Miniprotein binders against b1l550. Designs and how they scored, part 59

Target 1, 279 residues: b1l550
Amino acid sequence: MRLPEELLERARDIHSEAPSHRIKLDRVGSFGLKVPVEFKGFLLLAEADVWVSLPEGRRGVDLSRQVEAIYELSNPPKDPFSLCREAAISLLEKLNYADSSGVSIRFDAPLQDGESLKYYGVEISSIASDEIINKIRVEILGMTACPCTAELIRAYKSSEIAATHTQRSLGILEVSTKAEHPDPDKLASIIERAMSSPLRTYTKRPDEGGLVIRSLSNARLAEDVVREMIHLFLEEFGHLPEDTHILAAVRSMESVHMHDIYAERSFSLDEIRKEISSH

## First folded at step 23 (miniprotein)

Design mr2
Fold by ESMFold2, fold request of step 24:
Structure mr2 (fold): chain B 279 residues (1-279), chain A 83 residues (1-83)
Amino acid sequence: as target 1 above (279 residues)
Amino acid sequence: SWKKVRIKFTFDPEEREEVYEFLKRLARELREKYGLTTLIYQEDGTIRIFVKGDPEAVDKFIEEVLKELEERGVKYTVEVVVI
């Protein structure tokens, strides 16, 4: 049922009123929208959030305009980075009272894995306020092998047992920059290379054996993984603006414990370079 | 009332980054001076500025940006679209 348009002449415009409490809001928007995107030859259904700032003198946001803005830009499907940036700009243009806007887009990114696929998590955002700030978070699972237990088993008298506990570990890289979003595949690769071994969708027995042997030969603490992620990130992306901010983290689902281990470091490129040069 | 304008500048590639830093500082200054909302970014080798606010203030922003570029002596092309 559609109500008559004539009612608009008699109804108050609630959104344009002043609120009871004059408090600026930083993010008012529509969250959890489903939008199509094209990523590396795949058509994916992504989840998007859109928002704008709301000044203290305006009661509400024109939410339908926000939704229209991103859906207008999502047909035909395009790469998620262009969609994200363009939608953020469009929101700021369309909503006169806003002094900032933002868009985030989340999807599972496919990766080729032999004749099969695997995936990793991606969340990108673009914030339009004076300049555009781009953020990307990548999360991918890998395998870690504990070096402490490996050393104890090696030292054990029989030494016949080449073993340690292994577990899935979630690696995280988050980058905030004024430059374009870093390539998520490169970020995922950095995380995987920092682990003891990557995960695979499936392996034949000889390949599985090799993968496990490699992980045992490349045993790493969660702390080691974070440091290696930072090292590899600086090699690949050290050219980004100096005020680029990075978070590198690992959550390791330790197979011998009831709980997880977590390690993290955040830094700007300027900060980490000064830290490294002091040693 | 509101006025909204998109501006697209094309500069010589070797000058673009230096001019971009200049325009960022200028836009920030004029945003404060005139009570405007501005957005500056680069796209496809061009510098883009979006500005919105009071119509007279928007006109002054555009005039002053163009004047400063002329005084700086850089060569450029410009497209101005009122939206």
Scores: ipSAE 0.628, ipTM 0.893, lowest interface PAE 1.6, mean pLDDT 91
Fold by OpenDDE base, fold request of step 24:
Structure mr2 (fold): chain B 279 residues (1-279), chain A 83 residues (1-83)
Amino acid sequence: as target 1 above (279 residues)
Amino acid sequence: SWKKVRIKFTFDPEEREEVYEFLKRLARELREKYGLTTLIYQEDGTIRIFVKGDPEAVDKFIEEVLKELEERGVKYTVEVVVI
């Protein structure tokens, strides 16, 4: 049932009223929308969040306009980077009272692994506020081997390759920049290369053996992984603006504990360069 | 009343980066001065500015941007669209 227009004219516009408390809100929007995107030849259904700022003098946001903005741009499906940027701009243009807007798109990105697929998690965002800030978060699982346990076992039984516990570890790179979004496949590659070994969707016996031996021969603390991620990131993405912000983190699902080991470093590109150069 | 304007600038590629940094600073200054919402970004080799707010303030913003570019002697093409 659609309400008659005559009835709508009698209703107060609740969204345009003055709020009881005059407080600006940073983000008001719709979270958990589903939008189609094209990524690496795949058509994917992604989760999307859209928002705008709300000034202190306005009670609510026109949420319908926000939803319309992103879906208009989602048909036909396009790459998620363009969708984020274009939608953020469109939101700022359409919602008069907003001084900032933002869009986030999340999905599992396909990554080729032999004849099969593995994946990484990706969140692509764009914020329109004076300038466009592009953000990308990549999360991918790898394998780590503990060097501490390996050293204990080596001390007891001399071996070229010491046994140790191994576990899945989640590597995280989050980049916020005024430049274009960094390539998520490159970010995923950095994370995998920083760990003891990558994960494989399937393994044959020789491949599995080789994977484990590689991990044992390349044992790394969670702390080592984070430092290696930063090092590799600087090699690949050192050309980004100096005010680019990075979060590098690892969550190791330690197989000998019920809890995880976590390590992180947050930094600007300028800050980390100064730190490394001072040593 | 709200006025919304898209401005698209085309500059010589050799000057574009310097001009972009200048325009970012100028846009910020003018935004604060006039109480406007602005967005500046690059797309397809062009510099784009979106500005919205009070109609008179928006007009002043545009006038000052163009004046400053003229004073710098930069050659450009500009497209202004009211939306």
Scores: ipSAE 0.685, ipTM 0.901, lowest interface PAE 0.7, mean pLDDT 93
Fold by OpenDDE base, fold request of step 24:
Structure mr2 (fold): chain B 279 residues (1-279), chain A 83 residues (1-83)
Amino acid sequence: as target 1 above (279 residues)
Amino acid sequence: SWKKVRIKFTFDPEEREEVYEFLKRLARELREKYGLTTLIYQEDGTIRIFVKGDPEAVDKFIEEVLKELEERGVKYTVEVVVI
């Protein structure tokens, strides 16, 4: 049921009123939208958040305009990087009172695993504030083998490949940069290479054995994984601006404990380079 | 009333990076001076500036940007669109 337009003309514009408390808000928007994106030949239904800033003198944001902005750009479906960037710009253009805008898009990214698929989680964001800041977060599961238990077992039973406990570990790379979004597949690859072994959607018996043996031969602490991720990241993405900010983290779902082990490092490219050069 | 303007600059590729850094600094100074909202970015080999705010302030912003580029002796083409 639509109200007659004549009735709407009599209504106060609540959003344009002065608030009871003159306080600027950093983000006001719609979260949990669904938008189509094209990614690596797949058409995906992604989750999206859109927002703008709200000045101290305005009661509310025109939320409908925000939603329209992203959907206008999502048809036909396009890559999520362009969608994020273009939508952030569009929001800033459309919402007069906003001095900043942002868009986040989340989905599971397909990754080929033989004739099957595995995946990683990705969140792509763009923020328009004086300049455009692009952010990407990649999360992918791998396998770790514990070197401590392996050493204990090696000391007890002389074997070339010592048994140890293994577990799924979630690797995380988050990058914020004024450059273009880094390639999420490359980030996922860095995470997988930093772990003891990748996960496989399916394994044949010979492959399964090989995967486990590889993991045991490449036992790594959660701390080792984070350090390796950082090392590999610097090799691949060292060309990014020095003010690029990175979060490297691992959450290990330790199989011998009821809790997880977590390790992280947050850094800018300039900071970490200075740290490494000091040794 | 709000005035919104898209500025699209095309520079020689050899000078584009230096000019971009210059324009970022200039845009920051001018937005603070005039109380404007600005966005500067690169797209399709062009430098783009979006500016919005008071109409007179926006006009002054554009004038000063163009003046500074002229004083620097940079060759460029410019498209200015009011939206």
Scores: ipSAE 0.685, ipTM 0.901, lowest interface PAE 0.7, mean pLDDT 93
Fold by ESMFold2, fold request of step 24:
Structure mr2 (fold): chain B 279 residues (1-279), chain A 83 residues (1-83)
Amino acid sequence: as target 1 above (279 residues)
Amino acid sequence: SWKKVRIKFTFDPEEREEVYEFLKRLARELREKYGLTTLIYQEDGTIRIFVKGDPEAVDKFIEEVLKELEERGVKYTVEVVVI
């Protein structure tokens, strides 16, 4: 049921009024939208947040225009990076009072795993304010094998037993840059290569044995994984602008403990280069 | 009242990055001078500027950007769309 159009002439425009307290807001938006995206040949239903800035003199945001902006661009479905960037630009264009806008898009990215599939988590965002700032966060599980327990068992059995505890570890890379979003598959690959071994959706027994032997041959502490992620990231993405900010982290679900272990390092490219070159 | 303009510049590829840095500095300067909202980015091998604000201020922004580009002496084409 639609109300009469004539009411628009009689009703106050609440959103355009001045607020009781003239305080600017940094992010006002619609969060948890579902939008279709096309990623690497897959059609996925992603989750999106959209927002704009609100100046101190305006009471509210035209939220329906925000939602309209991203849905207009999502049909037909397109790659999530283009959608994210284009929607951020469109929001700034559509909402006159805003001096900045932003879009975040989250989805599970499929990866081929032999004849099957596995996945990793992706969250991207674009902020349009003077320039465009792009952010991407990638999360993927791998296997770690504890070198401390491995050494203790070796000392006890003199190489008779090649054993240690292994566990799933969640690797995280987050990049904020003025350049285009880094390729999420490359970020996921960096994280997996930093682990003791990748995880597989399934294996047959000979392949499973090989996977476990690989993990034991690459025993790593959570701290080792974070350092390796940073090393590999710099090899692949050292060309990004110097003020690019990175977070590298691991949350390891240590199989012999009731709790997780966490290691993290955040840095800018110029900062980490100075740190490494001082050694 | 508001005026909103999209500007698209095409430069020779060899010059594009140098000109982009120049236009970023100029856009920031003019944004402050005239109280405008601006966004500058690259897309499809072109440099894009979006500007919005007071109509007279937007017109001055555009005029000054074009003037500074002509003084720089680089070859370019430009498309200006009022939205």
Scores: ipSAE 0.613, ipTM 0.887, lowest interface PAE 1.7, mean pLDDT 91
Fold by ESMFold2, fold request of step 24:
Structure mr2 (fold): chain B 279 residues (1-279), chain A 83 residues (1-83)
Amino acid sequence: as target 1 above (279 residues)
Amino acid sequence: SWKKVRIKFTFDPEEREEVYEFLKRLARELREKYGLTTLIYQEDGTIRIFVKGDPEAVDKFIEEVLKELEERGVKYTVEVVVI
């Protein structure tokens, strides 16, 4: 049964009241929404969060308007970057009392892998406050081969053994910028190229052998991978605004340990250029 | 008690980035002066400004932005939509 519309005239509008404690809230919204997106010819079901700021004088947010804003824009499905940006703008327009709005969209991105597919993780955000700030985080697995163990084995009794431990390593690039979101495939490519070798969905024996040989020939510490990611990022995206902020990180699931190794560096483009030019 | 306005400016492409930086600074100043919420961004080769707040303050914001552009001597077209 639907309640009578007439009740709207008699009921208090709880959301528009002043709260008992006049404290501004930075993010009030709906998290974990399922939204269809179109990415590179694929129709994907993404997860979205939407929010606005709430001033100290307003008790509650109009939640249904927030949810309507993103769903109205998601039919028909469109690319996630347009959806993210447009929804953030729409939220700020629709919710009079808000001085900022934000949208995050998360999905697994398909990536061609020979005759098959693999994937990587993507999370994008758009924040509308005074300008639009766009953020993207890309995570992709690759393989690393330990150079320290490789050297010890090489030196062992003038050994003929070419060996070291290899493991999956998760590479992470996160970019916050006033420019458009960087292309996630380019970010994923940077991460993979920084690894000892990429991961494959499957290989035949000769190709598997080649993959392993490549990884041994490109042995890298987690620290090496982070530095290489930064180098490659600067080559591809050095044109972004100087106040663009980047985090480059690796979490390596070291096959000989019960725990992970982690390395990271955060910086602005301005900061890293000064650092490099001083060497 | 609220007025919400979308403003779309078209400038010569050669001037757009310079004018965009100018309008960002101006919008920030006027936002503080009049207690408004503003958003400025570029879309489809145009510069967009969204402004909301007290109706009289919104009107003054628009008036001052147009005045500053005229004083700067920049050629432009403008579309103002109240929403």
Scores: ipSAE 0.666, ipTM 0.905, lowest interface PAE 1.5, mean pLDDT 91

Design mr2
Fold by OpenDDE base, fold request of step 24:
Structure mr2 (fold): chain B 279 residues (1-279), chain A 83 residues (1-83)
Amino acid sequence: as target 1 above (279 residues)
Amino acid sequence: SWKKVRIKFTFDPEEREEVYEFLKRLARELREKYGLTTLIYQEDGTIRIFVKGDPEAVDKFIEEVLKELEERGVKYTVEVVVI
């Protein structure tokens, strides 16, 4: 059922009314939309959030226009980075009263693992205000082996390769930049290389043994992983603008505890370069 | 009344970065001066400015941007589209 146009003419535009309290809102939008994207030859159904600012003198946002904006750009499906940026711009263009806009897109990215697939988590965002700020968050699981327990076992029973507890650890790289979104596969690779070993979707027995031995021989604290992530990030992405902000973090699901071990460092590229150069 | 304008600049690649930084500063100043919303970004080797607001203010914004570029002696092509 569609309401007759005549009825619409009689209805007040509630969204355009003055609010009871004249307060600007930073973000008003629709969260949890599903949009198709193309990524590395895969058609994925991604989750999307869209929002704009709301001035103090306007009661509400035209949410339908926000939703239309992203879906218009999603047909045909395109890469999520372009979609994110273009949608943010489109929102700012379409909604007259908005002085800023933003889009976030989340999905699991496929990653080749031999003849099979593994995955990593991706969240990209673009914020349009005076300029465009692009953000990407990559999360991928790896394996860590504890060097502390390894040392204890070595002290107890002399072994060249000491037994230790191992666990899955989630590595996180979040990058905010005025440049284009960094390559998510490269970010995922940095995280995996910073851990004791990567995870595998499948292993043959010799490969499984080798993977575990490698982990034991490359035992790392959560702190070690974060530092290695930062080091590898600087090698790969040191060309980004100096005001680029990075969060490097690890959440280790420690197998000997009920809780997780967490380590992080947030920094700008300028800041971290100065820190490293001072040593 | 709202006026929305897309401005697309094409500059010499060698000058583009310097001009971009200049235009960022200028756009910010003019935005504040005229009470406008502006967005500046790069795409496909071009510099793009989106501006919206009061029609007269938008026109003044465009005029001042072009004037400042001329005064700097920057060579460019420009496309202005009202949306």
Scores: ipSAE 0.675, ipTM 0.899, lowest interface PAE 0.7, mean pLDDT 93

